# Designs tried in a protein design chat: VHH binders against q9y6x5. Part 189

Target 1, 379 residues: q9y6x5
Amino acid sequence: LPPKLLLVSFDGFRADYLKNYEFPHLQNFIKEGVLVEHVKNVFITKTFPNHYSIVTGLYEESHGIVANSMYDAVTKKHFSDSNDKDPFWWNEAVPIWVTNQLQENRSSAAAMWPGTDVPIHDTISSYFMNYNSSVSFEERLNNITMWLNNSNPPVTFATLYWEEPDASGHKYGPEDKENMSRVLKKIDDLIGDLVQRLKMLGLWENLNVIITSDHGMTQCSQDRLINLDSCIDHSYYTLIDLSPVAAILPKINRTEVYNKLKNCSPHMNVYLKEDIPNRFYYQHNDRIQPIILVADEGWTIVLNESSQKLGDHGYDNSLPSMHPFLAAHGPAFHKGYKHSTINIVDIYPMMCHILGLKPHPNNGTFGHTKCLLVDQWCI
Short names: E, the ipSAE of ESMFold2; O, the ipSAE of OpenDDE; V2, 0.75 times the mean of E and O plus 0.25 times the DockQ between their complexes.

## First folded at step 7 (VHH)

Design z7 (framework vhh_8dlx_2; at its last look DockQ between E and O 0.32; V2 from the best seeds 0.00; counts 0 for: pae E 17.6 > 2)
Fold by ESMFold2, look of step 8:
Structure z7 (fold): chain B 379 residues (1-379), chain A 125 residues (1-125)
Amino acid sequence: as target 1 above (379 residues)
Amino acid sequence: EVQLVESGGGVVQPGRSLRLSCAASGFTFDDYAMHWVRQAPGKGLEWIGNIYHSGSTFYNPSLKSLVTISRDDSTNTLYLQMNSLRAEDTAIYYCARGYTVYFRSGEYQTKFDYWGKGTLVTVSS
C-alpha cells in the first residue's frame, strides 16, 4: 500500500508566531511529531513563487513562477492573481502532484493550492477545487478527506491551502497583538478541527501530514514609503510588479532608467539583472525583468499613492520575518523531535522520499531533512 | 453596539464649502480606519477616502482637490471638509468603518462592516 501525504499551507504564518502566541492544538500536533522552527524560503518571498517552490524543490528562476505579477517579452503574455490559468507559466517545472498521479494506481487531490487548477504538462490534479476564497476551511477539508477515503485509484497525495494569517497580517500588521491573537487562535482551532476530522475518519494513524507556510510578514508604515513618481517619469518604463520587489521594464535606454532610479531612496537597492546578488538565485529566467528594485524591510514602493497595507512580505529571504515554520506528523516522522532550520526547497525531496517517488532535478538537499524521518539514520 | 451618525448635510450653493461630521460609538475608535463614501442620485457608491489613527489619509484621486478628511480621537469624531462644491457633489454622504483584506497575490480589498445612515448634501442654485 503506498504511503499517503497531506500537505497543508496556512499562508503568511511567520515562524516566531509560535513563540509569541498560544497554539494548544498545533503544539499537540508538534508534540507527537516534528517541528522545524525556521524554514528559509526563496526570493522573492511572495505567495505564488514560494508555494511552487515547495512542490517542485526549485528556485524561482528555475521553475518560472518568479513573482505574483509577470510579463513574458517573447510571447507578450501577462500573469496575475486573476490571470494565472495559462499552463505556459507553470510548465517550466513538474509539481509533485503531477509526478504522483502518473504512478500506477495513484491519484492526487487539491483544495486550492496555487497551480492545482491548471493543467501542467497536460495534467491537472485528479481531484481539485477551482480557486475561490469564499469557500470555507471546513468545506475544503471535507472535500480533501472525502477524496482521501473514497477514491479509486486511491488519493496518495493531497494539498490544502488557507489564506490566513496572511490576509490579516497585511491588514493589521504582525505587531498588532490584540488582532493577531484573535486571528491566530482561529487558525489553531482550524488545526484542531483538521486533526479531529482525520481521527474520526480513521486516517490519522496512517496519513502523513505536513503543516507549513510560504512566508512570514513584516510591519509596514505610512512613514516608510518609497515614491517612484518622485524620481522617475512614468513614461520611461513599464511596471510589471510593484512592492516590495519592483520589476521594471525600461521603455527607453536601460542605463538611463537605472541611473534615474539608483539614488531614488537609501531604503531601496536597485539592481540590473546581471548584478542581482547570487545568493538570491534570481537571475536566469526571461521573466525576471531587466531592472529590479528591492525595498528594505518594512518599506513600501508606491506610485505617488498611499499604501493601505500595515503588513507585507516579498523582501530579502535572509530576513527572519520572511521565514515560515514546518510541522509534521505521521508514520514517516519521528515523535517529539525539533529541528532548527531547513531550506523551503528541501521539502520537495523529503516529500518524494515519503511517497516513494523519484524526484525531478531540483535545488533541495534530502540530507537537510533526514533527521525528521524514522527510516533514516540521524546519529 | 456600533453606531455611526453623520451630520452637517443640507442645501448649499455652488462654490461654497461644507463640513460633515460622523459621531462614532460602541467601539474603540482609535483602532479603526474610518472612511467616507457617497452616492449621487441614481448612481453607485463612490469611495471618497479614509484616515488611519496615525492621521494618514488616502483619497479617491478624482476627488483629492475637493476634500480633506480628519479625525478627533478625543471626541470619537470623523470629519469631511468639502470645498468649492459643484452640483455633481449632490449625494448622500456615508461614514463607514472599514478593514482591508489582502489576497495571496498581494492585492487588497477594503471591506466596510458598519455604515451610518448617511447625510444628504444638495448643491443647487
Scores: ipSAE 0.000, ipTM 0.144, lowest interface PAE 17.6, mean pLDDT 89
Fold by ESMFold2-Fast, scan of step 7:
Structure z7 (fold): chain B 379 residues (1-379), chain A 125 residues (1-125)
Amino acid sequence: as target 1 above (379 residues)
Amino acid sequence: EVQLVESGGGVVQPGRSLRLSCAASGFTFDDYAMHWVRQAPGKGLEWIGNIYHSGSTFYNPSLKSLVTISRDDSTNTLYLQMNSLRAEDTAIYYCARGYTVYFRSGEYQTKFDYWGKGTLVTVSS
């Protein structure tokens, strides 16, 4: 039988939550599997970009989902969480479920992973759920496990996405120990439900399961606001994305807009597109706007308004607060192994190896993940 | 049945202070963020601010120096303290139970599921 993989994302699960809170179910999962303590995500450290990097192995400038809000000047198209279904935005890369379906007579299944309800290169996940935040984790899990057991051609790659702890991280902030403890305990219980369901259905022993996330979360404050309206008048630019990475489309000369912004706040870096640091790999795509503002960790860019966010993400990907973790269990993985760090783009070539797929060209390095795998050895 | 009842409004002279109260019943008060919203004659709704169950407060920046929001979870009461009242502060003041919905993008919407009937504050000489 072909190898099978279930990829699970808990949005906004900061790596150091594992050290500051108790996760009995996740710790049991890790005890008989592997843990990568930190995953260095791609910049910007946002949901749509990083979820697409996990399944393509590409930096955002290469896969084209460069922000949660995007604008294309040629076509006049706009991308957002509520307007994400146009294949135009997703067609700059080939995600793993498309590769899985086009090779080896296999099916894919998806419970709400970003992009899976969109036909990409004329290929949509064989089984999928249209995104709806009101659908319970249990319903998503029921559909995924049903498809893993009842598909022809067999489902060999399945994805499952859950919005927490990101929503609560924004609402309470990651330093609210009382509220975050409650939220994270609920997530650990969902992990317990996942494992129990797979065991009851006879899937557990032969299924590879990866539990990961797209980014972390940092504490924000009403005392750490950057009011963009105090820097520049709205008539000079169109705002494509606001915080903590603002995407500025000038309506006048770019240099004039840059000069109005460059010294406005000591807690914000202002970049002309060509001056964006090379280490971000965030420059070579037309969807990246001519001027990018990058707020310092914990600072929020606003338009003459307060922000109700007590937590946020999108900041510099070198920050540990922005890093998720990766845990995995199954026949492909060692038992009881801990690894310090990998890059989020390294997940894709590892998953292709597990599934026996030929990866598309990507920015990941298979060598970085080989110590996790039973059929490979680290130096 | 969820009920929010505002009190403490009335006629007040410019420059003076006033404290409004909102008595909540029919739900677990300390589980919710509570908001104050006002409507001046002939104008739309203006959000004043809110207070989370944690005690964290967020204010309309134009009003931050003039108002303080507090809560007493033991009595299920929300307060709005207003100082240095001006004629422009004449409005009906509403207590509202709110919740914030966060999207995958990290964008959010504040939604109100229950409102009081309001209390009128008239600032005049």
Scores: ipSAE 0.429, ipTM 0.727, lowest interface PAE 1.7, mean pLDDT 92
Fold by OpenDDE, look of step 8:
Structure z7 (fold): chain B 379 residues (1-379), chain A 125 residues (1-125)
Amino acid sequence: as target 1 above (379 residues)
Amino acid sequence: EVQLVESGGGVVQPGRSLRLSCAASGFTFDDYAMHWVRQAPGKGLEWIGNIYHSGSTFYNPSLKSLVTISRDDSTNTLYLQMNSLRAEDTAIYYCARGYTVYFRSGEYQTKFDYWGKGTLVTVSS
């Protein structure tokens, strides 16, 4: 049988949740598979950039999805949650479902993974669901497993996306033990449902399943706000993205805007585009604005508006609070193996290997995941 | 059928307090966030605040009047306590059932699927 892979994302699943809460179903999944305790994601640690990095193996500057909100100065186009379906934004890279689908006797399926409802390089997933937060996990799971089981050509790569625990993390904050315990229990139950469904359909033994996330979550507070209006008049710039990484498009001289912002808060770093630290791999793209503001962990950049979020993400990708995990099960993976850390871009070449696909040029290192795979030498 | 019925409105003098009630029926009240919204004469809708099923409350920061939102799940009733009322607080006050639409980015929108008919509050000397 051709290799099959299901990639599942629970948005905003912070890695240390595994240490602080009980996950009977997920732990059983891990026990019979592998665990990477920490995945270093890409900067900015936001949903669209990191999900696209997982499936392309590229840093943000290379795949072109540099934030959840973007602006292109040449075309005057905007990218946002409500405007994410223009192929213009996605075509700077080739995601794995496109590569997979272009192979003979293979098709791809997707349940609301970012970019999967957009024709990229004139190719859209053979099976997909338009994004709708009102659609239950059960319905998404049913569609995905149906496609995995009964499609012709067979679905060999599938993605499944779920908004929790991110939504709740924003609402309650990750330090709310009572509410987050309830939320994370539900997530574990959904994992149980996933496993049970796969077993019922006879897919469990032959399907490779990766459960991961795009980022973590840090605690925010109304006591840790950075008000830009206190530092600069809003008429002097256009805000492209706000918190915790703000993208600034000056309407006046860039240097003047920079000088007004550079000392705005001791809890915020201000970078000219050319001075962005190299470790972020966040410089070489025209969609990155001339000035970037980066708030410290737990601080929120605001305008003259109140924020209702008690948790947030998007901070420095070296922060443990921003790191997700990766668990995997299936014929390609060892059983009972735990690994400390990989980079999020390393997932792509691993998935390509599992599926027998030739990877596009990418920033991942296959060597970092070899110990997870049964067919590889691990020293 | 979902029903929301506001009460407690009327004419009140400046500086006084007033408590509005919203009686909910036809749905599981404790599963939903409830909101208060008002509309002054000739103006658009203004969000006042909300209370979640958890009991957490949020308020419009632009409000100058002191407001407190509470709920009694045992009686399916939403309350709006207003203190130190001013002439500019004259409006029709609505209770609304809210739900949240989430985007993959983590952004969200609050929407309202059911509204009461409103109760008029007139603040005048």
Scores: ipSAE 0.346, ipTM 0.738, lowest interface PAE 1.4, mean pLDDT 94
ESMFold2 (binder alone), look of step 8: mean pLDDT 81; pTM 0.795

Design z70 (framework vhh_8dlx_2)
Fold by ESMFold2-Fast, scan of step 7:
Structure z70 (fold): chain B 379 residues (1-379), chain A 122 residues (1-122)
Amino acid sequence: as target 1 above (379 residues)
Amino acid sequence: EVQLVESGGGVVQPGRSLRLSCAASGFTFDDYAMHWVRQAPGKGLEWIGNIYHSGSTFYNPSLKSLVTISRDDSTNTLYLQMNSLRAEDTAIYYCATEYKYGDWSYSAFDIWGKGTLVTVSS
């Protein structure tokens, strides 16, 4: 029987929530599986970039989804919303569901994972749901479990995406213990529902399940705003993305725009594209703009307006507040094992190994995840 | 202050059409997906459909052939076009927001209007 894997993402699940709140269902899952306490994500620490890095094993400069809002200087196309289904944006990499379908004549299924409702290299998940935030977790789970049981060729790779706790993290901020406690308890209950559904259908013992996230969340404030309008006039640039990483396309000489920005705020770093720190792996793509502004943790870049966000992400990927976790259970995984840290790009080659797929060239290192797996020699 | 104000309700004869409007003020309308929801007397809330800032629409399958949702971001207005009205369509109709905190990060039903009553009666 071919191995099966279900990859679940709870958007914006900051790693240290596990230490600050109680998760009885998730803790029971971890007790009989594995936990990676911190996953170091890719820069910028945003939803689309990191979700695509999980399934490609590539840095953003390599897979081409470099922000949630993008401009491509060569083609002059704009990517500006969650309903953009132009394959152009996604075609710089081959995600695991495409590889799964093409290498092994297997099916893939998707409930809302970013990119799965887009044909990529003329291949779309065998079963998928068009993105719609109004569709309940239960309906997404019902479809995924139906497809895992009732498909020919068999569904061997399935994905499930849920928008929380990210939406509430933005609305309330991660320091709002009362509201975040309610949201995180609801997520733990959904994890309980997931496990119960898989057990009732006879899937639990033979299915590999990964629960992870794309990034964390940090507290923002109306007292920590950077007003870009006080730095530079709108006539000098086109704004491609704003906060907390602003992408600036100059309308005048690049050096003049840079000079107007470089000393405007002590809470923002200003980079010419070629000066972006190498550790970010955020330079070698036409969708990365000539000038990038990076706000300090908890600071919001605005255009002479207040921000409704009490929490945000997108900040430096070295910040622990930006890190998610990874938990996994199934026949491929050890039981009761805790690991400190992996890179988010390491998830892809690990998943390829579990599924018996040959990975496309990627930035992950299989050795970083081998101690999680029962079929690997761990030192 | 943020608010949604529904209008266009009233008494209408069976088989006729009606267009409801929802006027938004006090916030950036294009940061929100918009929903129509109704509540018939003595019943629970029934979701009608939604529209994203891109114009993409999703509908309750039982209502899809009878309704059309549209928006005009230049006037901050959401519309619900209803055709072939039945007595069963008698309800209070609400518009509600789904705030877009980031791409694919939405908070469902953040802001609600007070509702507009539609009565389908001869």
Scores: ipSAE 0.015, ipTM 0.377, lowest interface PAE 6.7, mean pLDDT 89

Design z8 (framework vhh_8dlx_2)
Fold by ESMFold2-Fast, scan of step 7:
Formats: structure tokens, C-alpha cells, sequence
Structure z8 (fold): chain B 379 residues (1-379), chain A 125 residues (1-125)
């Protein structure tokens, strides 16, 4: 039987939630599988960039989804909506479902994972759902399991995306233990539903399942705002993205705009594109603007209005609050193994190995995930 | 059930300011880009602007100096602030949730899957 993999993402699931709340269903999943306690994501720590990094193994500057809002200086195109389906934005990389369909002549299935409803290099996921957040987890799960059982050629790679706990993290903030407890209990119940459905359909013992996330969440406050309107007039620049990483396209001399911004707030770093720290791997792409502003953890960049967000993400990827986790179960994985840390770009070459695919050139290191796998020597 | 309910419209005098609100319910509001669109009497739909879940805003260049879009994700509310209102700003103002639809022809279209019923703004002395 060909190996099969289901990749599940719960958006905004901060790694330390696992230690601060009870997850009976997730703990049962981990008991007979593996846990990676921290996954170091890519900068910027946003949904679309990190979801595309998971399935390509590339830094954002390499795969081209550099933010949820983008402008391409060469073509003059705007990525005005995170639902934008112009292949132009997605064609700088080859995601794993495309490789799966082309190398092995197998099918892929997708329930809402970013990019799966877009033809990338003239290839769209064999089975997919157009993005719509109103579609329930149960409907997404029903479609994925139907496609896993009833496909020709067989579905060997499937993805499932869910918007929580990110939505509630923004609304309540991660320090609201009462509301976050309720939300995270619901997530654990959904994991229980997933496992039960796979067992009832006879899929559980032969399917590899990865449960992960794209980023974490940090507490924000009305006491931690940076007002750009107090620093610089709107006539001097076009705003491409605002918070917590602002992307500035100057309408006048770049150096003059930089000088007006660089001392505006002690809680924001201002970079010319060529001065962006190398450790971010956020420089070598035309969609990265000439000036980038990076707010300190928990600080929000605003214009004319206050922000009511109690939680946010997008911050420095060295921050533990920005890190998700990875749990996995299935024939490819050891049972009861715990690992400390991997990079989010390491997930792609691991998944390629499990599926028997030749990975495209990527920024991941297969050696970092070897100890998770039964067919590998852990050195 | 997804609902978008606009409020704050009415009769206003030229040169005044007005703030419109859109109350959203039945979906995860902070994961969506939200849009304002207007329709003047006998004219087509005119896109005003949008705001991403990140807080980033994009405006119709023809309207940028006159409007500000903001959101409050804690109360699931979208706002449109309008300044220096003119007779030509008389329109029905709609709150809309945006998404992109892929067609088997390979074409893509930005669509609005949910619209409010609109709120009428009349700029008249």
C-alpha cells in the first residue's frame, strides 16, 4: 500500500498551551506517537507565510508569500486579499501536493490549507475546497476522509486547516485563561473527533497524521501602541502592511522617509531592506518593501484609530510566544518519543521522505527530524 | 448563520463627518479581510477599501484622502470614517466579506460571499 499522510493545522496554537491546559485527546494521540515541543517558525510569524513554508520547506523570501498583504515592485501587482488566487503570488515555490501529483502520479486532497485552491505551476490539488471560514470542521473532515477512501488515483497527501485557536487568541488574548480554556477544550474535542472518525473508517493504523500549527500568540494592550501618524505624514509613503511588521513604500527619497521613522518609537525597529537582520531570512524578494518596521513583542502599530486586539502574532521568530508545536502518529513515526525543537522548514523534507518523494531544493534539514522516524538511524 | 449589519447612515450636511459601523456575527471575524463598497443612485458598485486581519488597509486611490477604515476584532465590528462629505458621497454603503473563487477555466474573481443590507447616506442641505 502506498504511504499516506494527513497534515492538520490548528492556526495560532502556541506551544506552551500544551503545558498550561489539559488536552486528553491530544495526549492520547502523543502517547502512541511523537511530540516536538517547539517549532521555530519563519519571519514574519503570520498565517499565509508560515503555512506556505510548512509545505515548501522554504523561507518567505524564497517562496514569495512574504506577508498577508503584499506589493510586487517589479510587476506593480497588489496582493490585496489573503484569499487572492492569482498564481503569480504562489509560483515562486512548488508545494508538496504538486510534487505528490507530478512525481508519483498520485492524488492530493485539501480542506482549506492556504494555496490549495490555486493552480501552482499549472497544477491544482486533485480534490479541494475553495476557502470559506464558515465551513465547519466536521464538513472539512468529512470531505478529507471521503477523498482518502474513495479516490483514483489514490489520495496519498491530504491537508486540513482550522482557524482556531488564532481567532480567539486575537479576540481575548492568550492571558485570558477562562476564555482560552474553553476554546482549547473545543480544539481537543475536534482532535478526538478526528481520531474517532479515522478509526471508524479503518484508516487509523495505516495513515500518518501530523498535527501542527503556523505560529503562536502574544498579549497586546491599548497601553502598547505605536502611532505612525505622529512620526510621518501619509503623503510621503504608501502603506503595504501595518502591524506588527509595517511595510513602507516611499513616495519621496527613501533615506528621508527612513530618517523620519528611525527614532519615532523606542518599541519599534526600523530597517532599510538591506539592513534587515540576516537571521530573519527576509530580504531577497521584490515583495519585501524598501523600509520595514518591526514592533517589539506585544506592541501594535496604528494610524488614526486605537487597536482593540488583545492578542497578535507576526513578531520576531526567536520569541517562544510565536512558536507552535508538532505532534504525529502513524506507521512512519516512533511511539512515545519526545523531541525538543525543529525548524518549521524541516517539516517539508520529512514529509517528502514519508511519501517517497524527491524534495525540491529547500531550507530544511532532514537530519533534524530523523529521530522521529522508525526507518531512520537516530544519531 | 453569517450576518453583517451596517448602521450609522442618515441625512448629513455637506462638509460634515460620519462614522459607519458594521456588526459581524456567525464567523471568525478576525481571520477575514473586510470591505466597504458603495453604490450611488443610478451608478455601479464602487469599492471604497478593505482592512486585513493584520490591520493593514488599502483604499480606492480616488477616496483615500476622505476615508479611514478600522476594525475592532474584540467586538466583531468594522468601521468606515468619512470626512468632508460631498453631495457625490450620497450612496448606499455596504459592508462585505471578501473571498476569491477559482473557476475550472483557470480564471479567478474576488467575490463577496456575504453582504449587509446596506445603510443609506444622503449628503444634502
Amino acid sequence: as target 1 above (379 residues)
Amino acid sequence: EVQLVESGGGVVQPGRSLRLSCAASGFTFDDYAMHWVRQAPGKGLEWIGNIYHSGSTFYNPSLKSLVTISRDDSTNTLYLQMNSLRAEDTAIYYCARGYTVYFKSGDYQTKFDYWGKGTLVTVSS
Scores: ipSAE 0.000, ipTM 0.114, lowest interface PAE 21.3, mean pLDDT 88

Design z9 (framework vhh_8dlx_2)
Fold by ESMFold2-Fast, scan of step 7:
Structure z9 (fold): chain B 379 residues (1-379), chain A 125 residues (1-125)
Amino acid sequence: as target 1 above (379 residues)
Amino acid sequence: EVQLVESGGGVVQPGRSLRLSCAASGFTFDDYAMHWVRQAPGKGLEWIGNIYHSGSTFYNPSLKSLVTISRDDSTNTLYLQMNSLRAEDTAIYYCARGYTVYFRSGDYETKFDYWGKGTLVTVSS
């Protein structure tokens, strides 16, 4: 029997929520599985980039999904996270579901993980749902469990994506204890539903389940705005992405645009592309614009407009507020083991090992996740 | 059956203050974010600001120092206080019921499902 893996993402689940709120169902899951307390994500700390890094093991400059809004200078194409299904954007890497379907006689299933409704290298997930935010968690779970139990070739890799707590994190901010408590309790209940469904269907004991997220969340404020219109006229540049990492395409000399922006605010850093810090691994791709603005934690970049965001992400990946966690349960994982930190790119080679797949070259280090696995010697 | 009725508009002198009201009916007022939007003659719609159920307010940065939005959930009434009125503030002022949709990017889109008919404010002489 081939090993099976279900990868679940709760978008925007900041790691320290686990210390500040009660999660009885998640805690029971962890008690008989493993917990990684912090996952260091890739820069920029945004949804599409980090979800694609989880399933490719690559930095954004290598897999090509460098933001949720992108412009490719070579082809003159524009990308938006709302409706763009052009395979062009996703073809710079091979995600794990493609490898899973191509290396063995196996199927993949997907409930709305970013990229799974797009043919990548002419391969689309065997079973998938087109992205629709109105579809309930229960319907996504029903489809995934049906496909895990009733497929030929068998579904060995399945993904399940849920928009919370990210949407509420943006709306209320992570410091709103009352609203975040309600949202996080609902997520814990959904985890309980997931475990119960898998047990009732006889899947629980033989299925590897990973619960993780792409990034965290930090508190924003109307008192922490950076207005670009106070520093530079729109006639000088095309805006590719705005906040908290602005991607600037100059319409005039790059140095003139840089000079207009460099003293705009003490609460953002302005980088020419070649000066972007090496530690970000955010330079070597045509979709990274000639000038990048990086706002300080909790600051929002605006164009003479209000921002209704009380929480945001996209900030420096060294910030603990940007880090998610990873919890896992199943035959591949130890029981009751706690680990401090891994890199988000390490998840991919670990998942390839669990599924018996040969990984594509990647930026992850298998050694970082060895202690989680029963068939590996730790250290 | 949702109704939004603006009032308090009229002719005012430059430098004066004016308070607009919006009476809401036909829905649970305290469940919704409420917005003020204006349209000057020959120009497009300009968002002024909003107030959430929680009382949190967000303003157009160009107008932040000149306006205050408040609500009274016991009377289902939304208010816009305007100070230091200028000729450029001459516009039809609308109240609107809205909601914010957050995308995976963290970007958002404010959608309005109901609007009032508007109240005219003329700042002259």
Scores: ipSAE 0.262, ipTM 0.601, lowest interface PAE 3.4, mean pLDDT 91

